# Ledger of designs, part 337: VH-VL binders against q8ixk2r445to577

Target 1, 133 residues: q8ixk2r445to577
Amino acid sequence: FFGMLQNKGLTDYCFDYNPPDENQIVGHQVILYLCHGMGQNQFFEYTSQKEIRYNTHQPEGCIAVEAGMDTLIMHLCEETAPENQKFILQEDGSLFHEQSKKCVQAARKESSDSFVPLLRDCTNSDHQKWFFK
Below, E stands for the ipSAE of ESMFold2; O stands for the ipSAE of OpenDDE; V2 stands for 0.75 times the mean of E and O plus 0.25 times the DockQ between their complexes.

## First folded at step 16 (VH-VL)

Design t53 (framework fv_retifanlimab; at its last look DockQ between E and O 0.86; V2 from the best seeds 0.88)
Fold by ESMFold2, look of step 16:
Structure t53 (fold): chain C 133 residues (1-133), chain A 121 residues (1-121), chain B 111 residues (1-111)
Amino acid sequence: as target 1 above (133 residues)
Amino acid sequence: QVQLVQSGAEVKKPGASVKVSCKASGYTFTSYWMNWVRQAPGQGLEWIGEIHPSDSETWLDQKFKDRVTITVDKSTSTAYMELSSLRSEDTAVYYCTREGKYYLSYAMDYWGQGTLVTVSS
Amino acid sequence: EIVLTQSPATLSLSPGERATLSCRASQSVSWYDISHMHWFQQKPGQPPKLLIHDASNRATGVPSRFSGSGSGTDFTLTISSLEPEDFAVYFCQQSYSTPYTFGGGTKVEIK
C-alpha cells in the first residue's frame, strides 16, 4: 500500500513527518496532521517486510518504536527490517506492533489540538483503525 | 442544500439480488463517507457499511461481508448498495446516509428518503 | 460489537411534560473528551433525523428543548417540554467503533 495513512476515528487526520532538518531525518516523532497530500510529509509505503516507510525523501526512513517506549519515531530503513520496525496492518484496520504487542492509537496531547500516534493496549476503537488513502 | 435521492421500491424473490442507488447533490461527494443502514418493518436500525467515494475505501459489518457490495460512481455522484442471495428477512427500508464532519468526529447528518425492498415468494 | 441498550422501551407522556431517555453502551464510546454517541428522531414513514451529535451538541435546526448529556457508557436525551411534534421514536447510535450500532429505540407516545 502507498499513500496517506489515515486514522478512521479522527476527522481527516493522517500520519505526518516533518523533520526540522531535511538532512537528519532520524530520531524525530511522527505526528498526526490534517490530511492534505501536499508536499512530501504525508506519504508512506507499507512494505512486504511490514515496514511503514517514509520514502519520498532520501535517505528513506522507517517508523520504529524503541523498547519500552510508546512513541513512533523515524529510523533509517535496513535491508532486513528490524523487529521494532514491524507493524501488522490487520484486516480490521488495526496497526499492530509485534514486538510490543500493542496497537497504534491516535492520541491527544494534554488538552490540546495536537495529535500523535502512540502505542496503546489494543482495543476495537476506530482511533486504532488505519487505512491508506 | 444537501440532498440524497434513492431509487424506487423493489419487490424480489428469494435468491435474487437488488441494487439500490443513492444520488447525492449539494455538497462535494468525494469528501464525505456514505453509509448504508437498513430498518426491517417495525424494527430498529442496522448499519450495513460505508464507503469513502474519493478512493472507494470500504468498511462493512461482517454479517453482510459475503453478500453486500458497496460502490460509487464519482462522475454521477451516486452510491450503490447491492445485496445478493436475498432472504425474506432482508425485507426492509434501506437508507443511504452521509457522515458529516464535526469536531474530531463524524455524524450521520443527512439521510436519503429510503428504499423499500420486499422479498417474498 | 458495541451493544446499546435504551430505556425505557416506551415512554407515555402528555404535551408539556419532560421526557428523559437513557442509552447505555456495553463499553465506553469516549475518546478523551469526545463521546461518539449520537441521537436520532424518527417519525413514521420518515428517515431518522440527527438531533444530537457527540453526546451534547444539537444539530442544525434542532429546538433548544432537546439536550443531551453523558460520557463513557451512560447517555441521556432530555426533552424539556414535549411538543406535539416530538412524539416519535428516538435512537442512540455510536460511531466509536465499526460496526456502528444503534440502540433499540425509545418510543415517546401520547398518553
Scores: ipSAE 0.864, ipTM 0.936, lowest interface PAE 0.6, mean pLDDT 94
Fold by OpenDDE, look of step 16:
Structure t53 (fold): chain C 133 residues (1-133), chain A 121 residues (1-121), chain B 111 residues (1-111)
Amino acid sequence: as target 1 above (133 residues)
Amino acid sequence: QVQLVQSGAEVKKPGASVKVSCKASGYTFTSYWMNWVRQAPGQGLEWIGEIHPSDSETWLDQKFKDRVTITVDKSTSTAYMELSSLRSEDTAVYYCTREGKYYLSYAMDYWGQGTLVTVSS
Amino acid sequence: EIVLTQSPATLSLSPGERATLSCRASQSVSWYDISHMHWFQQKPGQPPKLLIHDASNRATGVPSRFSGSGSGTDFTLTISSLEPEDFAVYFCQQSYSTPYTFGGGTKVEIK
């Protein structure tokens, strides 16, 4: 699966990553933004290693969850996907993080019209369901 | 004005298939989810599934996954719902309905007139 | 699936009276400050008509006598003063989680 990763519940919002430096793509948080289908900042791939890859430049970036965090941070992909980079896109659309045993949920930033994907307890909410477009 | 016009009533035998159409007008067809909902006589409403016409992304109730196919024809702004292996309990009025956009959510704000599908031996 | 339970099943009232309809969800249908619960009115031989979206917002053209409230699992549709044309069946519906589900309906009938 590849393309824009769109949220079911938060209508018209997709995974979005726009690092400040195109030559240094790791270390920043993945956000949600209106799906626009332009550029590379909304192009992701779900791989057979259960990674969510950000496909722009080499080396490739993979979404990871750092210890004690609930945010999605871009790391470098590895030959063997580390446990904190493994996600399961389930049949019901839920995106499950194996290590934390939590679901990726579209979340609203406090006192803002901005949104981010966060790890939350799985509730079968459409805000925890995703599809590639 | 937004309009959803559905195909006419159908009478089918058990085991047959039925395909109901829903022609949309008055809005950008590819920008809104289209849902299918049915209502058996004197009963409540049951959601079948939905499709986004832009890319045909489809979500179905698990109950119907093996028997229902929802499709669209963008060139004619028409949505279709095909139900196979018909049973008597499939007798119902079938509605198409558009989900309008409301900032961070959506709701079924326009409905077709309904299509009665009768399944009888 | 999320089960919606409406009460009462039938509400017998006279024109001018206040109608209070309840809808309870088997789990929360709220996401932050947005409750994904909607109310529909249906008359015989007609499709449902959207009345309230997201718990408390009147749809376009809906009279002010209709109001919705609630969050989490408990929601209420209120008709402040029933008009003759308000006697119908009312359904709640959640869009929090697929499959979308409807309540069993409340029939508001004339006493």
Scores: ipSAE 0.920, ipTM 0.957, lowest interface PAE 0.5, mean pLDDT 96
ESMFold2 (binder alone), look of step 16: mean pLDDT 94; pTM 0.956

Design t54 (framework fv_retifanlimab; also named t71; at its last look DockQ between E and O 0.69; V2 from the best seeds 0.00; counts 0 for: pae E 2.6 > 2)
Fold by ESMFold2, look of step 16:
Structure t54 (fold): chain C 133 residues (1-133), chain A 121 residues (1-121), chain B 111 residues (1-111)
Amino acid sequence: as target 1 above (133 residues)
Amino acid sequence: QVQLVQSGAEVKKPGASVKVSCKASGYTFTSYWMNWVRQAPGQGLEWIGEIHPSDSETWLDQKFKDRVTITVDKSTSTAYMELSSLRSEDTAVYYCTREGKYYLSYAMDYWGQGTLVTVSS
Amino acid sequence: EIVLTQSPATLSLSPGERATLSCRASQSVSWYDVSYMHWFQQKPGQPPKLLIHDASNRATGVPSRFSGSGSGTDFTLTISSLEPEDFAVYFCQQSYSTPYTFGGGTKVEIK
């Protein structure tokens, strides 16, 4: 799939990646922002290796979760996808992170009105359901 | 201002299909989820599914997945629900209803007048 | 699927009395401080009408005698002093998780 990765429960919000330094796309957190389709920040590819790629930039980035963490951050893609970069987008819309056995959920940043995707125990909440638009 | 106007009552025999229309006006049709809900005589309400008109993204109750098709025509601001392989227990009033935005926690804020579908042999 | 259980099924009261309607969800329908629980009024031959959204917020044009409360799994609709037009059926509905579901309804009828 290629396009904007949208949340079902937090309607009209999409994965967004906006690193502060265009030369350094690694190590920053993926956020949720109003879907707009302008520029390059909201376009991702879901690959046969179960990666979520930010491939409108070179070198290409792949979303990862570091061991013991719940935040989605950008790493460089590798020829063979590392386990921490593998997500299963299921038919029911859940986005399952294989290594942690957790699901991606729309969440609020602490003490703010900003939103981010985070790993949480899998539930049936619409905030854990995603689709490409 | 918001108005949802549905097609008229239908009488069908078992095994047939029915297609109900819902014409929207007074708002931006492509910006809101459209839901379908039914109510059998003297019974409660049952959600069937929803569609987002901008891209036709569709979510259905599993009970109906094999028999229901929900579609939209953006050029006429009209949503459609088609139910196939009708049975007598499908006799109900069928409603279209708009899903509100996040500030209404996506509550169903406007409803069509309802379409009675009667299935009898 | 989230089951919503309303009680009582029927509430027989006179005009001027206070009505208290309950809705219990089989699991939490709250996300942070937002509760995805709504209340509707339905009169014979009419579609449902939104009364309360987000557990406690009155929809536009709904009289102040209607109020809602609750979070998590337990929700209440209160009509502080029944008017003749309030004798109807009331439904709760969750929009936390598809499939969205409705309670079985509470009929408020004249004694």
Scores: ipSAE 0.516, ipTM 0.857, lowest interface PAE 2.6, mean pLDDT 91
Fold by OpenDDE, look of step 16:
Structure t54 (fold): chain C 133 residues (1-133), chain A 121 residues (1-121), chain B 111 residues (1-111)
Amino acid sequence: as target 1 above (133 residues)
Amino acid sequence: QVQLVQSGAEVKKPGASVKVSCKASGYTFTSYWMNWVRQAPGQGLEWIGEIHPSDSETWLDQKFKDRVTITVDKSTSTAYMELSSLRSEDTAVYYCTREGKYYLSYAMDYWGQGTLVTVSS
Amino acid sequence: EIVLTQSPATLSLSPGERATLSCRASQSVSWYDVSYMHWFQQKPGQPPKLLIHDASNRATGVPSRFSGSGSGTDFTLTISSLEPEDFAVYFCQQSYSTPYTFGGGTKVEIK
């Protein structure tokens, strides 16, 4: 699976990553932005290693969850996917983070019109359902 | 103006299949989710599923996953709903509905005129 | 699935009267300040017509006498002063979780 990773519940919002420095693609947070399909900021791949890769540059980036955090941060992909980079895109559309046992949910920043994907307890909300487009 | 025009009434035997069409016009067909909803006589509304015409991404009620197929023909801006293994309880008016885009949600803002499907021995 | 319960099943009123319709969800259908609850009007032989989207927003062309309110699990559709053309069946519908579900409807009939 690859392309834009779009949220079911949040109208027309997709995973978006735009690092400040194209030569330093790791360490920043993945956000949600209107799906536009332009450029490289919204292109992701779900791999057989259960990674969500941002592979517009080399070395490739993989979405990770750091210890004690609920945000999705870009790390470098590794030959063997580390536990904090493993996700299961389930048949029902839920995106499950194996290590934390939580689901990726579209969330709204406090007092903001911006959105981010966050780890939350798994529910039946469409805001926790995702599909590639 | 947005219009959804559905195919005519159908009469089927139990075990048969029916395919209802919904021709869309007045808007960009590939930009909006199309839903199918049915309503048995004198009863409420039941969501069947939805499809996005751009790539045929489909979401179905689990109840219908084994019997319903939703498709689109982008060249004719037409959505289809095929229901197989028909039963008497499938007798209903079937509607196609477009989901309009709002700030953070979608809502079924336009509806077809409905297609009556009657299943009887 | 999320179950929506509408009450009353039937509401008998006269033109000019205020109508208050209730829709209760089996679980919250709100996400932050957005409630994924919608209201439809249906007349005999016609498809449903969108009245209110996202709990409190009137759809295009809907008269101001229609209003929606509520959040979480409890929602209300209000018709401030019934017009003859308002006597119909009203459905609530949630888009918070697939499968989408509808309430059983409230029939607003003339007394």
Scores: ipSAE 0.897, ipTM 0.951, lowest interface PAE 0.5, mean pLDDT 96
ESMFold2 (binder alone), look of step 16: mean pLDDT 94; pTM 0.956
ESMFold2, look of step 17: ipSAE 0.499; ipTM 0.850
ESMFold2 (binder alone), look of step 17: mean pLDDT 94; pTM 0.956
OpenDDE, look of step 17: ipSAE 0.850; ipTM 0.939
OpenDDE, second read of step 17: ipSAE 0.788; ipTM 0.924

Design t55 (framework fv_retifanlimab; at its last look DockQ between E and O 0.68; V2 from the best seeds 0.80)
Fold by OpenDDE, look of step 16:
Structure t55 (fold): chain C 133 residues (1-133), chain A 121 residues (1-121), chain B 111 residues (1-111)
Amino acid sequence: as target 1 above (133 residues)
Amino acid sequence: QVQLVQSGAEVKKPGASVKVSCKASGYTFTSYWMNWVRQAPGQGLEWIGEIHPDDSETWLDQKFKDRVTITVDKSTSTAYMELSSLRSEDTAVYYCTREGKYYLSYAMDYWGQGTLVTVSS
Amino acid sequence: EIVLTQSPATLSLSPGERATLSCRASQSVSWYDISYMHWFQQKPGQPPKLLIHDASNRATGVPSRFSGSGSGTDFTLTISSLEPEDFAVYFCQQSYSTPYTFGGGTKVEIK
């Protein structure tokens, strides 16, 4: 699966990543933004290694969850996907993080105009359901 | 004005298939989810599934996953619900309903007049 | 699926009286300040009519005597003073999670 990763509950919002330096793509947080399909900021791939790859030039970035965190941070992809980069995109649309045993949920920041994907307890909310478009 | 006009009543034998249509007008067809809901005589409401007409993204109740197909024809602003392997318990009034965009209204704000599907031997 | 339980099943009242209908969800149907609970009115031979959306918002054309409240798992539909045309069945419905589900309904009948 590849393309825009869109949330069902938070309609028209997609995974979005825009690193400040195109030559240094790791270390920043993945956010949610209106789906626009322009450029590469919203192009992701779900791989057979259960990675969510940010499809850019080499080296490729993979979404990871750092210890003690509930945010999605871009790391470099590895030959063998590390445990903190493994997700299960289930048939029901839920995006499950194996290591934390939590689901990726569309969440609101303090500002009502900003949203981010966060790890939360799995509730089957439509805000925890995702699909590629 | 928003209108959802459904096809007429159907009488089917067990094992047959039925395809109900829902013609939408008065709004941008591709901007709202179309849902299908049924109601057996004297019973409550049961959600079947939904489809986004723009890209045909579809979500179904697991109960109907193997028997229901929801489709749209954007050129005619028409949604369809096909139910196969009909059983007597499928006898119900089937409704199409428009569901607004999540940021304005998360509710089914307009409904078709309903289509009675009777399954009898 | 999220189960919605409505109470009472039947409510017998006279015109002019206050009606209070309850809908309880098996789990929270709220996301921050948004509650994905809706109320419908249905009369015999007619499709459901949207009455309240998102817990507390009256749909277009709905009289002010109808109001909705609640969050999380507990929601209430209130009819401040029943009119003759208000005697019908009322359903709650959640759009928090697919499959969407409806309550069993409350029949408001004339005493």
Scores: ipSAE 0.845, ipTM 0.936, lowest interface PAE 0.6, mean pLDDT 95
Fold by ESMFold2, look of step 16:
Parts: sequence; C-alpha cells; structure tokens
Structure t55 (fold): chain C 133 residues (1-133), chain A 121 residues (1-121), chain B 111 residues (1-111)
Amino acid sequence: as target 1 above (133 residues)
Amino acid sequence: QVQLVQSGAEVKKPGASVKVSCKASGYTFTSYWMNWVRQAPGQGLEWIGEIHPDDSETWLDQKFKDRVTITVDKSTSTAYMELSSLRSEDTAVYYCTREGKYYLSYAMDYWGQGTLVTVSS
Amino acid sequence: EIVLTQSPATLSLSPGERATLSCRASQSVSWYDISYMHWFQQKPGQPPKLLIHDASNRATGVPSRFSGSGSGTDFTLTISSLEPEDFAVYFCQQSYSTPYTFGGGTKVEIK
C-alpha cells in the first residue's frame, strides 16, 4: 500500500515524519499529525517485506522499534528487512509488531494535543486500527 | 443545511436484493464518513457499516460482510447500500447517517429519513 | 464486540420529573479523557436524533435540560425536568471499536 497512514479512532490524524535535519533522517520519532497530504511528510509505503517506508527522500527510512522500547523510530532500510522493522497490517486494521507481539496505538503525548504512535498490548480499540488513503 | 434524502420504500421477496440510495447535500460529501444503520420492527438499532466517500474506505460489521455492498457516487453525492439474499429477518427501516467531526472523535449527527424494506413471502 | 446494556428498559414518569437513564458497556469505551459514548433520542416514525456526543457534550440545538456524564464503562443521560416532547426512546451508542453498537434503549413514557 502507498499513501497516508490514517488512524481510525482519531479525527483525521495520520503518521507524520518531520526530522529536524532533512538530510539526516535516522533516529527521530514518528508522530501523528492532522492529515493534509501536502509536501512529503505523510507519505509512506507498506512493502512486501512488511516495512513501513519513508521513501520520498534518499536514503530511504524504515520505521523500527528498538528492543525494550515502545516508540516508533526511523532507521535506514536494509536489503533484507530486520525483525524490528516488520509490521503486519491485518485485515481488521490492526498494525502488529511481530518481534514485540504488540500493536501500534495512537497515544496522547503527555497531557497535550500532540499524538504519537506507540506499541501497546493489542486491543480492539479503533485507536489501534489503521488504513492507507 | 445538511440534508440526507433516501430512496422510497421497497417490497422484496426472499432471495432478492435491494439497493437503497442516500443523496447528500449541504456539505462536502467526500470529507465525512457515511454510515448505514437498520432498525427492525419493535427492535433497536443495528450498525451495518460505513464508507469514506473520498477513497471508498469501507468498514463493515462482520455479520453482513458476505451480503452487503456499500458504495458511493461522488459525482452525484450519493451513497448506496445493497443487501443481497434477503430473508424475512431483513425487514427493517434502513438509515443512512453522516458522521460529523468533533474533538478527537466522530458522531452520527445527521440522519436520512429512513427507507422501509419489507421482505415478504 | 462491545455490548451496551441500558437500564431501566422503561421509565414511567410525569412532566416536570427528573429522568436518569443508564448505559453500561461490556468494556471501557474511553481513550485518555475522551469517552466514545453518544446518546440519541427517537420518536415514533422518526430517525434517531443526536443529543450528546462524547459522553457529555450537547449537540447543537439540544436544550440544557439534557446532560450526559460518565466514563469508562458507566454512563448516564439525565433529563432534569421532563417536557411533553421528551417522551421518547433513548439509545446509547459507542464508537470506540468497530463494529459500532447501540444499547437496547430506554423508553421514557407518560405515567
């Protein structure tokens, strides 16, 4: 799939990546922001290797979760997708991280109107359901 | 002035199909989820599914997945729900309803007038 | 799927009395401080009408005698002083998890 990755539960929020250094995209957290489709910050590719790629820039970034963490961080893509970069987008909309056995959930960043995707125990909440538009 | 106007009542035999239309006006049709909800005589409300007209993204109650098709025609701002293999239990009033956008949520804020579908032997 | 249980099934009251309607969800329908519970009024031969969204917010044009409260699994709709036009069926509905579901309804009728 290719496009904006939208959360089912929140009103018009999408994956967004806006690194402070546009030429060094590794190591920063993916956020959720109002869906707008302008520029390149909200376009991602879901690949046959189960990667979520930020590929509108070179070198391409792939979303990963580092061991023991719950945040979605940008890494460089590799020829063969490492396990921490594999997400299963299931037919029910859940986005499952196989290595951790957890699901991606929309979360509120510390009592604010800022939101991020985080790994959480899998539930049936629409906040754990995602679709490409 | 948001308005949802549905097609007229239908009488069908078991095994047939029905297609109900819902014409929207007074808002940007492609920006809001459209839902279908039914109500059998003397019963409560049952959600069937929803569609986002911009991309046709569709979510259905699993109970209906093999018998229901929800579609839109963007050029006429019209949503459709087709239910196949009709049974007497499908006799109900069928509503279209728009989900408005609120703080971090959606809510069904405008409803069509309803379409009575009667399935009789 | 999330089951919503409304109680009582019927309230028999007179104009001017207070109505308290309950809705219990089989699991929490709250995400942080947002509760994905909504209330509708339905009169015979009419579609449902949105009264309260997100547990406690009155929809546009809804009189102040209607109020909603609750979080998690337990929610209430209160009509502070019933008027003749308030005798109807009231439904709760959750939008926390597809498939979305409705409660069985509480009929508020004239005693």
Scores: ipSAE 0.839, ipTM 0.932, lowest interface PAE 0.7, mean pLDDT 93
ESMFold2 (binder alone), look of step 16: mean pLDDT 94; pTM 0.956

Design t56 (framework fv_retifanlimab; at its last look DockQ between E and O 0.90; V2 from the best seeds 0.88)
Fold by ESMFold2, look of step 16:
Structure t56 (fold): chain C 133 residues (1-133), chain A 121 residues (1-121), chain B 111 residues (1-111)
Amino acid sequence: as target 1 above (133 residues)
Amino acid sequence: QVQLVQSGAEVKKPGASVKVSCKASGYTFTSYWMNWVRQAPGQGLEWIGEIHPSDSETWLDQKFKDRVTITVDKSTSTAYMELSSLRSEDTAVYYCTREGKYYLSYAMDYWGQGTLVTVSS
Amino acid sequence: EIVLTQSPATLSLSPGERATLSCRASESVSWYDISYMHWFQQKPGQPPKLLIHDASNRATGVPSRFSGSGSGTDFTLTISSLEPEDFAVYFCQQSYSTPYTFGGGTKVEIK
């Protein structure tokens, strides 16, 4: 359950985490960037607890969405996964966030070439479909 | 120059299986989705599914899920589609087609020559 | 799944005339400014050939007389002046959502 988490709809875009402070991985937003597999920014583990872990760095980070928010941010992982860190990767490729009842969608920032994953109402779009590579 | 060369025509009886091959050349096989599309005689096109050769990630039309297996052999740059429990309505030309990479999208830019599969009693 | 409806089913025209082909999707196939609609040409005994990707971009080697337009649910392929080699069947196809689907086709035939 380890690799790059790729979007089906966008050409070769993957989850990417590049915190501005290399000694502080908590509190920054996950982005989408061209898949390349170089370095450690694009490798995540999907766990049996339904976490998406950034565990190539210590301490380990887990992707979370705070109540009422739509952005995916890095928190510290806990022994038992908190509800805001649980994502269900379903058979249809949708990545469902149980607490919010929303799906992760590739989103475009302000008509730019900058992309981020955001929570949105679930649809059948390939922009809401994900797979590990 | 991108080429997709498919295996030859097949004649099958109902209940049998068929496995069509598609050998790719002229591009990096593992970097592009490979699709399978069929066309019954005189009719339109029907998408069956696709596979990414790098990791065998596969997406299928639900109507074929229980009868179709799509695979690749990276060492020979060859994709395969196997359709089981054949019925007469499976008579069609089967195409492989790769999806080229475009700005924020993919599109089926190269097609194999097609493989006629005839299912007759 | 997304149903694509092409019209007309048959378009009978002479060389030099303008052809206008329509494709209507049962739901939007657009994400921001990108429309995931593609057009193909198919002649008897041949595989389909990509003409237009993403609604309006000509594939490499496709003559400038072919153009595509539209967004959301309504798309058009235009052939500005038909050449003898343009008499064929034309299909639209969406890649917005799996399963990917094709329209039923528009046959452009010589009058």
Scores: ipSAE 0.831, ipTM 0.926, lowest interface PAE 0.8, mean pLDDT 93
Fold by OpenDDE, look of step 16:
Structure t56 (fold): chain C 133 residues (1-133), chain A 121 residues (1-121), chain B 111 residues (1-111)
Amino acid sequence: as target 1 above (133 residues)
Amino acid sequence: QVQLVQSGAEVKKPGASVKVSCKASGYTFTSYWMNWVRQAPGQGLEWIGEIHPSDSETWLDQKFKDRVTITVDKSTSTAYMELSSLRSEDTAVYYCTREGKYYLSYAMDYWGQGTLVTVSS
Amino acid sequence: EIVLTQSPATLSLSPGERATLSCRASESVSWYDISYMHWFQQKPGQPPKLLIHDASNRATGVPSRFSGSGSGTDFTLTISSLEPEDFAVYFCQQSYSTPYTFGGGTKVEIK
């Protein structure tokens, strides 16, 4: 699966990553932004290694969850996907993080205009359901 | 003005299939989710599924996954709902509905006139 | 699935009276300050008509006498003063979780 990773519950919002430096793509947080399909910021791939890859530059970036965090941070992809980069995109649309045993949920930041994907306890909310477009 | 015009009433035998159409106009067909909802006589409303016409992304109630196929024809701005292996309990008025966009949510703001599907021996 | 229970099943009132309709969800349908609960009006032989979206927002063209409130699991549709054309069946519907579900409806009938 590849393309825009869109949330079911949050109207027309997709995974979005826009690092400040195109030559340094790791270390920043993945956010949610209106789906536009323009540029490279919203192109992701779900791989057979259960990674969510940001396929814009080499080396490739993979979404990771750092210890004690609930945010999705871009790391470098590795030959063998580390445990903190493994996700299961389930048939029901839920995106499950194996290591934390939590689901990725569209969340609201302090401002109502900003949204991010966060790890949360798994629920039936459509805000925890995702699909590629 | 937004309009959803559905195909005419159908009478089917048990075990047969029915395909209901919904022609959309007055808005950008590929920009809005299209839903199918049915209502048995004198009963409540039951959601069947939805499709996004741009890429045919589809979500169905598990109850219907084995019998329902929702499709679209972008060239004619028409959505279709096909229900197979019909049973008497499938007798209902079937509606197509458009989901309008409301900042962070969707709501079924326009409805077709409904298509009565009668399943009887 | 999320089950929506509407009460009462039937509400008998006269024109000019206040109507209060309840919809209870089996689990929360709210995400932060947004409640994914909607209200529809349906008259015989017609499709449902959207009245209220997201718990408290009137759809376009809906008279001000219609109002919605609530969050979490408990929601209310209020008709401040019933007009003759308001006698119909009213459904709540949640879009918080697929499959989307509807309440059983409340019939507002003339006394």
Scores: ipSAE 0.910, ipTM 0.954, lowest interface PAE 0.5, mean pLDDT 96
ESMFold2 (binder alone), look of step 16: mean pLDDT 94; pTM 0.956

